# VHH binders against DNA-directed RNA polymerase subunit Rpo3 (rpo3), part 5

Target 1, 262 residues: DNA-directed RNA polymerase subunit Rpo3 (rpo3), of Pyrobaculum islandicum (a1rse3)
Amino acid sequence: MPKATIVEKTPLFLKAVIEGAYPSLVNSIRRVIISELPVMAIDYVVIVSNTSVMYDEMLAHRLGLVPLTTPLQALPPIEDCETGLVDPSECTVRLMLQINAESDKIVYSGDLVSERPDVVPVYKDIPIVKLVKGQSIILEAYAKLGRAKEHAKWQAALASYYYYPRIKVLDEKCKEECKDICKELTNPFECTFNKAWTCRDICGDRLIVEWDRYKYVFWVESFGNYDVETALREAFRILKKKFSDFITTLTQKAGSLVETKV

## First folded at step 1 (VHH)

Design b2 (framework vhh_ozoralizumab_d1)
Fold by ESMFold2-Fast, scan of step 1:
Structure b2 (fold): chain B 262 residues (1-262), chain A 120 residues (1-120)
Amino acid sequence: as target 1 above (262 residues)
Amino acid sequence: EVQLVESGGGLVQPGGSLRLSCAASGFTFSSYAMYWVRQAPGKGLEWVSEISGSGGSTKYPDSVKGRFTISRDNAKNTLYLQMNSLRPEDTAVYYCARDSGWYFPELDYRGQGTLVTVSS
């Protein structure tokens, strides 16, 4: 039974100490969070009018990078969208921009009008394009569920972990020598393993840097599409599916290798 | 130029004992946790033991717990594995390894290995 101690938690950030878990499990959670969590992002744009100085391709690219709130519980699972179990329209959301500049202005992410009020720009102040008086942009942007492993614009979160560092300062002068790297050498949340290791290169044997194989500092930061609890819940759902698929494959292979006696 | 050189392997009878050594050079030995891992014929790598840089903490899987003891001499830059009550299933090539620190199973600088054969 692994144990977790929450160090810091906000809706978009979690830092915890995890004890009693194999690194392979923690790394699997990290990899799924970084590469496999589904989020809504603009996939393609139908441009009706663009008299701005920005090319259509650049405009579409910038729109694709706008984080969109993604209510996973209100949307079909991405697997159902991929297999055709649900109509593709249930997995796609249209957003519109219709701006005619009567004066010089900047078009922001918040100017996008979504057909679905629960799928909207997370941050409304992301600049998209500058318009000079008389210029216009009229377009329809189509967002769909995707995963970061297919394209970085579907990145839901960043996550990492490091071994919980155990630092022993044998010479107090090391604290001053490492001041620009670690303000508190013995603080595992400020002086991460890599920073401590850099300090060890400066101090040599006057600083001992150790770690425990089953004790980690784990953190996850959401880009705002959903909160960290949703991200973690979805990560565990995906991992459970992977285990189920693996068991099915093993069962099929084991069955084919066993001589049946009747 | 990190080097790990294992020694002490050989043929031993079931129930016997053997002590493996690993001579480390090219890095600050006392600052690294060290591992023993093994690979039996036709099997993957199996973690056997680990020890903290100071020697104050050790860990073992259930398969060897109570029979194997990892230790280190930081003054001599040497890692040891004392193996007691050896069984035929302990037959494997044993490797000394240093952890990279970020991700298991990225074990850095596995040595060349030393063969342990447990047979009557």
Scores: ipSAE 0.000, ipTM 0.104, lowest interface PAE 18.3, mean pLDDT 81

Design b3 (framework vhh_7z1x_3)
Fold by ESMFold2-Fast, scan of step 1:
Structure b3 (fold): chain B 262 residues (1-262), chain A 122 residues (1-122)
Amino acid sequence: as target 1 above (262 residues)
Amino acid sequence: QVQLVETGGGLVQPGGSLRLSCTASGFTFSDYSMNWVRQAPGKGLEWLSGISSSGSTISYADSVKGRFTISRDNAKNTLYLQMNSLQPDDTAVYFCARGYSYDLFPYGMDVWGQGTQVTVSS
């Protein structure tokens, strides 16, 4: 069984050592985190007034790129939204922008007013559009759960891994010769494989750089829609569903083979 | 199914030559960098050589530089390793492995073959 050891953790970042896992498993976790985690993002905009210099299409595009806090535990599963198992209103959040400029000003993401206090801009200081005195923007923005594989605006997180390096120093002078590249040559979190290999170019065979096939340094970074624990929990929920769907398909195919043969 | 299959291993005398092949299936071979890695009995994995998706960038470990040549044929979905001047310490299981075009060699490899045994002995 795979074993994970947490090296570093903040609300938006996690680094861990994973041992005893096939590369396919670690890569599957990475791919789901990058492409399939659901987040809220503005999907369409109903513009009542826009006298700014920005075209409606550009304004809608910029609004779509504003990260929104996404309380997954307080929202229906995205699958229920996709299949119509829940009313569409339960899967959509309305945000409003109503600004009449009395002086030149910049409209920020923080000026959006959400119908749900738990679905709001993660960052309040993202500039949307500049208004000059007398200009106005009045719109309704509709946010919906989506996944990065459909559009980058639904990107929740980034994740990657590398094989855990095994570095052996045969000549202690190499530590000093490589000081500008790696302060701690045998530290796999500071002296990554590429840096260690650059040191090997200096030290030659006095430095051994190897790795294990089933041991990895894995990291994940959230873009702020939810914390890394929520991201990982959701990733494993999705992976479990994929595995269950795979088993269902296999058992259906086995049943079809029996029925076809007899 | 995504897979890599190595062939061409065997018994060879010291100073001899051997050519390994690695056939890829289930993915677009020309989108990925490819690597050769070996594991000698009782030792860890040792990276030997890598080649970019286009074939324009090639790197070798010092232990094999000048003796081994990596190449690829994207039309045939095949990776090659030409091994010359083989020594007893080249005895190992040889693996091909898929990397990403933007990943640093050799970490970031995600698909591995089963390996092929190369024995250098008289």
Scores: ipSAE 0.000, ipTM 0.383, lowest interface PAE 12.3, mean pLDDT 84

Design b4 (framework vhh_8emy_2)
Fold by ESMFold2-Fast, scan of step 1:
Parts: structure tokens; C-alpha cells; sequence
Structure b4 (fold): chain B 262 residues (1-262), chain A 122 residues (1-122)
């Protein structure tokens, strides 16, 4: 069975060595993390007043890029939102912005007031727009669960992997010749497979670059909507759902084919 | 040291009004959005209302919209919740809370106060 060893971990970053897994599995995990993890992001705004220099479309666009904390365990699964199994209001959060400038000021992401204290801007200091004395912005922003595959504003995380490199230095001079590419040639977490291969082009047969089959360095970086453990748990939930749906489709198709063969 | 102290709760009849207060200390009060959250016996926390740091923007849960009014006095570092037309369903411990606790990127509401009990019953 696959084995994972954690190399580095913070709330927003995880690097691990994965052993005994086919590349297709590791790549499936990567793709789900990049494209299918649900996060809250502002989807549309209802602008009551905007006398700032920024036109409505740009204001809405900038608001959509504000990362929002997303308590996945307190929200319905995104699949339930998409299929209409739950009321759309269960998957939507309203935020208010109401500012009348009595002096010149910058409106920040932290000026948004959410109807849910657990769905708020991750970063409070993202500048949205500058107001001069007498200008106002009054709007309602509606955030919903979405996925990066629909729009980049719903990007929850990045993930990638590379094959675990096995590097043998036959000539110590190669370390100095490759210093600008790999500070430590034998460190698989610093000198990745592609960098090591570039060094091989410089050193020729004085450097042996090999890689382990079914062994990878894998990393995940969260954008702050939730921690990496939440991201990974959600990724595996989505993968399990895909596998379950595939089996259901396959068994339905097999049943249909058996009936039509007679 | 961040401290929030709620007061103003009590036993009232249905249809009555009550005003809750929350005294804040240990942080720059006007820099934070503030929230009222309630928890009835045997139930999870329910968000009630929010107010921006300047007091210019407010939000309310559907269940209290039109009956409750949130306000703040930044010079006195006090948050208020005016509750009108109280119903038995409003019975709960009410907590004031500063905006989301961001330590370690935890996605949860930080209750800094002990709460104040509101009981609506005859």
C-alpha cells in the first residue's frame, strides 16, 4: 500500500515523500487539489452606490479576488450545492461594504462585513479602491462555493510532484560547476529531478542522475482559505466520490449491455 | 490581553425588549468588526449580527432581521445589541466576539467573552 512520509509541514504548506503509488494516482490527487477543491469567493455584487474612480466591473472583479475563509465542515458539500440537493442559500454568504468618505481613504478587504463570522477575508489589508472626500461605495457582495476549474478566483491551493531523484557525484568538481543550479546536488528536496538533469548536461558522465520508480516528492500549498490538512481531506473525499460514481456508471452500463446482448 | 465582557441578559416575557452590552479591552476596538453570536441549550452556536469597525456597515441573521439592532460606541469601546419583540426562540447565551481568530489559519469564530444569558419565557 502507498506510504507517505512528511518532510515539511506548516498550516499552509506540506511536503511529503510518497512511495509505492502509480503516477496516475499522484497526478489525480494533484489535479483535484489544483482544480476541484471548493472555496468561497465573491461571485457577484449588487452596487447601490459607486462614485469612486473605479468602474463597477473592475470593482466587482477585485472583490472576487479577495480570498475568504472557508469552513468546509460547516458548509454543505459543493456537490449538494451544484445538484440542488440543498437550498442555494446554504452555499451563499452575503458581505456588505458601506463607506461614505469624509476624508481621502483607501477601502481594504477588511472593510467587508460578512453575515457569517467564519466566512471573512483571509487578508484584511488588500486594497480595493481609493476614495476621495465625498465619494461613497455601498454594495452587497454575494460569495458562493466554487471550484478553480470554473474560475481562478476559486483557487484553493497549488500542488505538484516530481520523481524522487537518486544522484551520485563521481567528480566533486561537479558540485562547484552546478552551484548556480543546485546548491546541494545530493539533496532531493533542493536539487529536483529537472535541475539535476540540467547538471548532468554540464558534468556529463561525472554525474549519475537516476530516479526511483513509484517514489515522489509531493507538495501542497494552501492560499489560506483553509489549512493543507483540510485541503487534502477534501481532495480525497472528491476522489472517493469520483471512484464511487465511476463504479455506479460502470455497473449500470454493464447491466444495460447484458440486457441488450440477449 | 484581549477581553470581552457581556452584560444585560435576564429573564423577560415574550414581546419584551432587552439591550445587551459588551465591554472590550486589550485591543484597538475600532480596528475590528464585532459580532453577536448566541447558543441555545443543546444546539450549536448561531451567528446573530455583525458590525464593521467604523460602525458604517451592519448585517443580521434572517431570524432577527427587523427586530434586533447592533451598534457600537468606539470611544467607550462598547458593543450593543438592542433586542425588540423577543420570542421564546431567542432564549440563549449571547456572546460578543471579535472578528475571526487568525492564529495558525484556523477557520473559526473566537469567543472572548463569558456570555450573558437571555431567557424569554413566561
Amino acid sequence: as target 1 above (262 residues)
Amino acid sequence: QVQLQESGGGLVQPGSSLRLSCAASGFTFSDYAMHWVRQAPGKGPEWVSSISGSGGSTNYATSVKGRFSISRDNPSKTLYLQMNSLRPEDSAVYYCARDLYSSGWYEYFDYRGQGTQVTVSS
Scores: ipSAE 0.000, ipTM 0.212, lowest interface PAE 16.5, mean pLDDT 81

Design b5 (framework vhh_4orz_3)
Fold by ESMFold2-Fast, scan of step 1:
Structure b5 (fold): chain B 262 residues (1-262), chain A 122 residues (1-122)
Amino acid sequence: as target 1 above (262 residues)
Amino acid sequence: EVQLVESGGGLVQAGGSLRLFCAASGFTFSSYAMAWLRQAPGKRREWVALITSGGSTDYADSVKDRFTISRDNAKNTVSLQMNSLKPEDTAIYFCAADTYYDFWSGPEYDYWGQGTQVTVSS
């Protein structure tokens, strides 16, 4: 029974100590958070007018990188969208840009008008394109749920871990010599294993750096599409589904073997 | 409760050998790294040798190829075999265990022995 102790938590960041877990489990959680969490992102645009200096393909690309708030509990599961189990309109959100520049201005992510008030740009001040007086942009952007493993624009979060470092300072001068690398050498949440090893190159034998085999510092940072609690809940939902699918496959294969032996 | 007791120190001639022992009690010895450190008169405490819980060893350049650290988890003992001793090896030798309280306190060497005197005559 692995144990987790929360060290730091904000809506968009979590740091915890995980004890009594094999590296494979911690790495599985990390990989799901990085590559498989679904978020809304603009997938394609229908451009009606673009007289700006930026051509259509670049404009579409920039719009795709705008993070969108993603209310997972108010949206159908991504699997239902992929299999066609729900109407495609329930899996797509339209956002509009309709700007005729009466003066020189910058078009920002906040200028996008969403048909769903709960799926909007997370940050309203991301610059998209500069317009000079008389120029216009009129387009419809279509957002859908996706995963980072298909394209980085669908990345919901970063997650990583490092072995809990066990740092022993044998000469107090090492603390000052390493201050630019680790503010506090013996603080495992500030002085990561890699930083401690860099410091060992400076201090040599005056610094001992070890790690615990089944103890980790684990952290998650959300890009703002949803909070870290939602990200973790979704990660465990996905992991549970993977395990259930594995059991189903194993059970089916075992049944086939039994039938063959009869 | 936690105790580290060093033994095996003494007076030896240059080129001679000594074996130091550290008997540990009051903690799960097999889970901890063990180290030997020394302090010569008028000098800073200097790390000498380390053995991890997994058995990996590391040595200070000044003692490399002359000293060998080993552990016996069944007896809760760490030992330091010291060969080709030099007058410069004269110091009080300390056994230390890698201990920690919890993540709030951070990891530190909390358990030190009393030390054992090693004197190498020229």
Scores: ipSAE 0.000, ipTM 0.106, lowest interface PAE 18.9, mean pLDDT 81

Design b6 (framework vhh_vobarilizumab_d1)
Fold by ESMFold2-Fast, scan of step 1:
Structure b6 (fold): chain B 262 residues (1-262), chain A 121 residues (1-121)
Amino acid sequence: as target 1 above (262 residues)
Amino acid sequence: EVQLVESGGGLVQPGGSLRLSCAASGFTFSSYAMAWYRQAPGKGRELVAGIYSGGSTSYADSVKGRFTISRDNAKNTLYLQMNSLRPEDTAVYYCAADLPYYDSSGFYDYWGQGTLVTVSS
């Protein structure tokens, strides 16, 4: 059985050592985190007024890139929105901008007013557009749950891993020769596999750089829509559902599918 | 149960040669890096030579050109050919397997019991 040990954790970042797992499992976790986690993002904009120098299409595009807080437990599952099990209004959140510039100003993400206080811009200081005195923007933006595999604006997190490096120093001089690359050659969290290989080029046969076949340093960074624990919990929920769906499909196909040998 | 059993140590005159062997059992030998360490009287343990799972080798400066590490994956055996031996090579030689074990204090290797090499006239 795989074992995980947390090395570093903040609300938006996690680094862990994963042991006893095949690369395919670790890669599956990575791919789900990167491409399949649902987040809210602005999908559609109704522009009532835009006298700024920015075209409607560019304004809509910029609004779509604003990260929104996403309370997964307070929203319908994305699957229910996709299948029509819930009313469409339950799956969308309206945000509005209504600004008449009395002086030159910058419109920020924080100027968006949400109809749901739990679905708001994560960062309030993202510049959207510059207005000069007398210009106005009046619009309604409609946010919905989506996944990064549809469009990058729905990306919740980044994740990656590297093989756990096993470094043995045959000549203590290597530690000084490599100090600008790795402050601590034998520290696998500071001296990553790639850095260790760079040191190998300097030290040659005086440095042994190996790695464990089933041991990894794994990290996850959330873009702020939700914390890293929520991201991981959702990733495992998605993986469990995929596995359950696979078993169900196999048991159904065993009863009805003709042999596919060519 | 992991076991490493060294053999081939003994008394030899300066300029002589010895071949050390390490018989490994209890793990998938071909998948792991192997190494020879030594400990001289009154000194700490020193890494002498290492061999990667892929077959590439590394040596301490003090033994380069004189010692050759090799492995036989079919026999689960590690070797150290020691040529042009010097009195300063006198030490207990240990076989080590770089087996994957991690906790907050670092990496752990398995060790053999050691074989004594004495170089004297």
Scores: ipSAE 0.000, ipTM 0.147, lowest interface PAE 18.8, mean pLDDT 81

Design b7 (framework vhh_7b18_3)
Fold by ESMFold2-Fast, scan of step 1:
Structure b7 (fold): chain B 262 residues (1-262), chain A 120 residues (1-120)
Amino acid sequence: as target 1 above (262 residues)
Amino acid sequence: QVQLVETGGGLVQPGGSLRLSCAASGFTFSDYAMGWARQVPGKGLEWVSYIYSGGSTEYQDSVKGRFTISRDNAKSTVYLQMNSLKPEDTAVYYCAKDYGDYLWEPYDYWGQGTQVTVSS
């Protein structure tokens, strides 16, 4: 069983050392986190009034980039939305914006009023559009679950890893020469494998760069839709489903071949 | 919410037999492959056997011909029949939902384990 040791953790960031895992597994976890985690994002906007200087398409685009809190346990699984097992309305959330400017003002993400108190802008101070006295903006924004592989606005998190570097400094001068690349050459959490290798190109044989097999520094950063623990739980749920679907498909194809071998 | 409860372990003499059972809940049992893994003192965790949702089976070379995995979808239970037990089979045996999940899974997809001791 792979072993994970947490180095740093906040609600939106995790850094850990993973030992005893194949590179393909760690890469699969990374790929699912960056491309397949479902989050709520505004998908389309019905604009009733927009007398601002920003045209409708730009306004809709900016609204789509507003991160929304996404309570995965309180929403249908995205797969159920995609297969039509649930009505599309159960997979969408309406947010409203209704502002008539009585003075010059900036409209912020926090001015959006959600029909669900658990699906709201993560950050309330994202500027959307500037209004001059007398201008108005009235719209309905419809958010749905999506994945980054479909569109970048559904990006839930970033994740990466590198081999755990083992660095031996044979000439102290290398620390000076590499200061701008690695603040501390022997710190595996700061001097990543690529940075250490760049330092070896500078120092040559005066710096030894090795790595441990099946040992990695892995990190995940959430964009705020949910915490990193939720992101990781969801990533593993998705990976389990992929494996189970693969086995089912393989078993069905093997059965079909047996039937036709006669 | 996935729960796996292993039973049937115990002390047995070399050449003896034991039948392990794993009662599963919290998922649609018939849709998933199931497996057994064991923690052998000094050797670490190792895979033992795997049964696909369709009933096909696979075994580690060291247990082929001695162990038989089976499932009862009506009871949501997977079994491991162990015959001709050897001292090196002494281990804690774990039931796992979908063998591949071992490399991908949080803790919840492993049972609590059941101790098998083969000793004279």
Scores: ipSAE 0.000, ipTM 0.085, lowest interface PAE 19.4, mean pLDDT 81

Design b8 (framework vhh_ozoralizumab_d1)
Fold by ESMFold2-Fast, scan of step 1:
Structure b8 (fold): chain B 262 residues (1-262), chain A 123 residues (1-123)
Amino acid sequence: as target 1 above (262 residues)
Amino acid sequence: EVQLVESGGGLVQPGGSLRLSCAASGFTFSDYYMYWVRQAPGKGLEWVSEISSSGSTIKYPDSVKGRFTISRDNAKNTLYLQMNSLRPEDTAVYYCARESYYDILTPYYFDYRGQGTLVTVSS
């Protein structure tokens, strides 16, 4: 059984050492985190007034890129929204922007007023558009759950990994010769396998670069829609669903083959 | 609970030999690189020998190369250090150590050490 040791953890970042896992498993976890985690993002905008210099289409595009807090446990599963199992209003959150500029000002993401206090801009200081005195923007923005594989605006997190390097320094001069590549040659969390191998090209056999099979440094960074624990929990939920679907399909296919061959 | 228990130290004359043993428990011994490190009176820790998980890769510093031999018995979860042609400079507490990979603030070559075994080389 694979083992994981947490090296560093904050609400938005996790670094771990994973042992005893095939590359295909680690890559599957990585790809689900990058492409299949659901987050709320503005999907369409109803513009009542826009006298700014920015075109409606560009304004809508910029609003779509604003990260929104996404309480997955308080929202229906995205699958239920896609199949119509729940009322559409349960899967959509309205945010309003109503600004009449009394003086020159910048409209920020924090100026959006959400109908749900738990679905709001993660960052309040993202500039949307500049208004001069007398200009106005009045709009309704409609956010929904989506996945990065459909559009990048729904990307919840980044994830990556590299083989755990075993680096042994036989000549202290190597540390100085390689300092532009790795500040600490023996630190596997800073000096990745590829960087260590580049240093080995400089130092020759004065630096030993080895790796364990099936041992990795793995990291996940959340864009703030939810914490990394939520991201990981959701990733494993998705992976379990995929595996269950695969077993169901395989079992059905095996049953058909056995019945046909008999 | 990771435990490393060293034994075999003692008083020996210059030119003599000693064999140290380290009994490992609480982890899968065969998965880890193992080290012998020593600390002479009033000095810092010094790496003495290294052995890979399978025993196929072995390394020594020049100070002990040709005199010391590291070996392991994965079936018995035991690490050994055969010390020959001992010198007064070899006087130290010898520690069995497991390779470290999770302590970012300390040297990565070991994270767990036993209590050590004292080797005294004197005429």
Scores: ipSAE 0.000, ipTM 0.107, lowest interface PAE 16.8, mean pLDDT 82

Design b9 (framework vhh_7z1x_3)
Fold by ESMFold2-Fast, scan of step 1:
Structure b9 (fold): chain B 262 residues (1-262), chain A 124 residues (1-124)
Amino acid sequence: as target 1 above (262 residues)
Amino acid sequence: QVQLVETGGGLVQPGGSLRLSCTASGFTFSSYAMNWVRQAPGKGLEWLSGISGSGDSTSYADSVKGRFTISRDNAKNTLYLQMNSLQPDDTAVYFCAKGEYYFGSTDLDAFDIWGQGTQVTVSS
């Protein structure tokens, strides 16, 4: 029965203490968050006009890096997009830029017009390209659900963890001697396990550094496509599907073995 | 078989109005931006207006802004151009064009499918 206690939370950042979990589980959660969470990102652009100074390839690359709000509950599971269980149009959103510059201007991410009001640039002030009076950009940008493991533009979040340090200071002088490593030795959120262990080299037996392999400080940072609660919920959905797929395979193989053997 | 067919051209007096239609077939119409382009006698091609696949975004050349309105009916696979306050200088062959290009585009060279055109003549 793992337990989690939230230490710090904003819409885009979460720090928690996780107790009663194997390292493999915590690492699996971390890897899913950084590599497998689905987000919408512009995958290709169809350019009708580009008389700007920026080449089409660079323009397409910059558009691909614009974070898009991704309403996971209103979209198919990414597995259905990847396997073709749903029509590709259900996993794709069109955005358009249609700008004829009547004066010198900068085109921003917020100038993209989405066919879905729930899939729009997270930040509207990202500069894309500069236009001089008389120049135009007319293009359609096609965003699709993807995962960071396929391409970095689908990166949704970062996550990491460290063992929760159990530090006992037997000599108060150790605090001063270790000030360049840890400002506060007994603070597990500042003096991480590795730092505390490094300080052990200075203090020797005057500093006790212990940890429980089943207790961690865990953090998640979202890049804005959705909040950290959505990211965590989706990570657990993906993990459950991986486990269910394993059990299905194992059950089928066990059934075949029983029928063959009897 | 991919094609665009323009209709609705004709003779109109100065200050009059016309509505052009362009019927599309052979592709998923609602997935693509569409454009209107014209060619006046003895002149080159002039881009007039574009509309997104959904119809939510439109763009216009300065020469027609405020006078012409582009629209589409995706259920009918039809693109429209409503032309108001027509002037003799609007006399031209009007084309609809599907505009798609991946990596690299220039002006009208970006359009991969063109209609045959419809003649609009503005004279008294």
Scores: ipSAE 0.000, ipTM 0.071, lowest interface PAE 26.2, mean pLDDT 81

Design c1 (framework vhh_7b18_3)
Fold by ESMFold2-Fast, scan of step 1:
Structure c1 (fold): chain B 262 residues (1-262), chain A 121 residues (1-121)
Amino acid sequence: as target 1 above (262 residues)
Amino acid sequence: QVQLVETGGGLVQPGGSLRLSCAASGFTFSSYAMGWARQVPGKGLEWVSYIYSGGSTEYQDSVKGRFTISRDNAKSTVYLQMNSLKPEDTAVYYCARGSTYRVYSGSYDYWGQGTQVTVSS
């Protein structure tokens, strides 16, 4: 039974100690968080007017990189969007820009007007394009749920882990010799396993660096589309579905093989 | 081949009404925003109204409350209902298709031939 102890938590960051878990499990959690968590991002743009210096292609590309708040509980599961189980309109959100520049100005992400108040730019001060007096941008942008494995603009979070280090300092001089690598050698949250090994190369046998099997320092950072608690819940939902789908496939293949005769 | 054909222009008295129609062909009409723009004699092109693929509408302040844009996706047609017409509304009215652009892919715009609207006594 794996155990998790929270060391640090904010809305966008979590650090925890995980005990009693195989590396494959911790790595699977990490990979799902990095590559498979769904977020809203602008997928295509319908441009009515663009008299700015920026080409339509560049404008659409820049809009696609604007992070959008993503209320997962108020949206269909991404699998339902991917399989076509729900109407495509339930998996898309329209945002609009309508700006006629009466003076020179910069169009920001915060100028996007969303049809859903719960799907809006996370950061309102991202510059999109500069307009001079008399220029205009009038467009509708269609955001859809997507995953980082399709394109980096759908990346919700970063996650990583390292083995929990067990460090013994046999010579106090090692603390001074390693101060540029680890400010506090015996602090497993500051002096990571790899940093500790670098210090061991300097101190030799005066520094003992060990680790516990199946014990890790794990951290997650959200890019703001949703909080880390939402990210973790979604990661476990995805992992549960992968396991369920695997069992179903295995069971169907076994049944097919048994029934395949002459 | 993309084509936009405007009809419904003509002469009308101040305070009167006209309905413009734009028949579109050669593309998936329901996927595109459509709009109306007008060219006033001796002036530049002025955007009048837009209807986005999702059905939301936008109007220039000078026509707000007087003009109504609508679309019929089954007929691939966009309409402009013009009420309480003023002499200042005298112009050639053009139907236009908004550009569609997938991120990292190109787009294009198309315009109709225009239809004359004259508001005079």
Scores: ipSAE 0.000, ipTM 0.273, lowest interface PAE 11.7, mean pLDDT 83

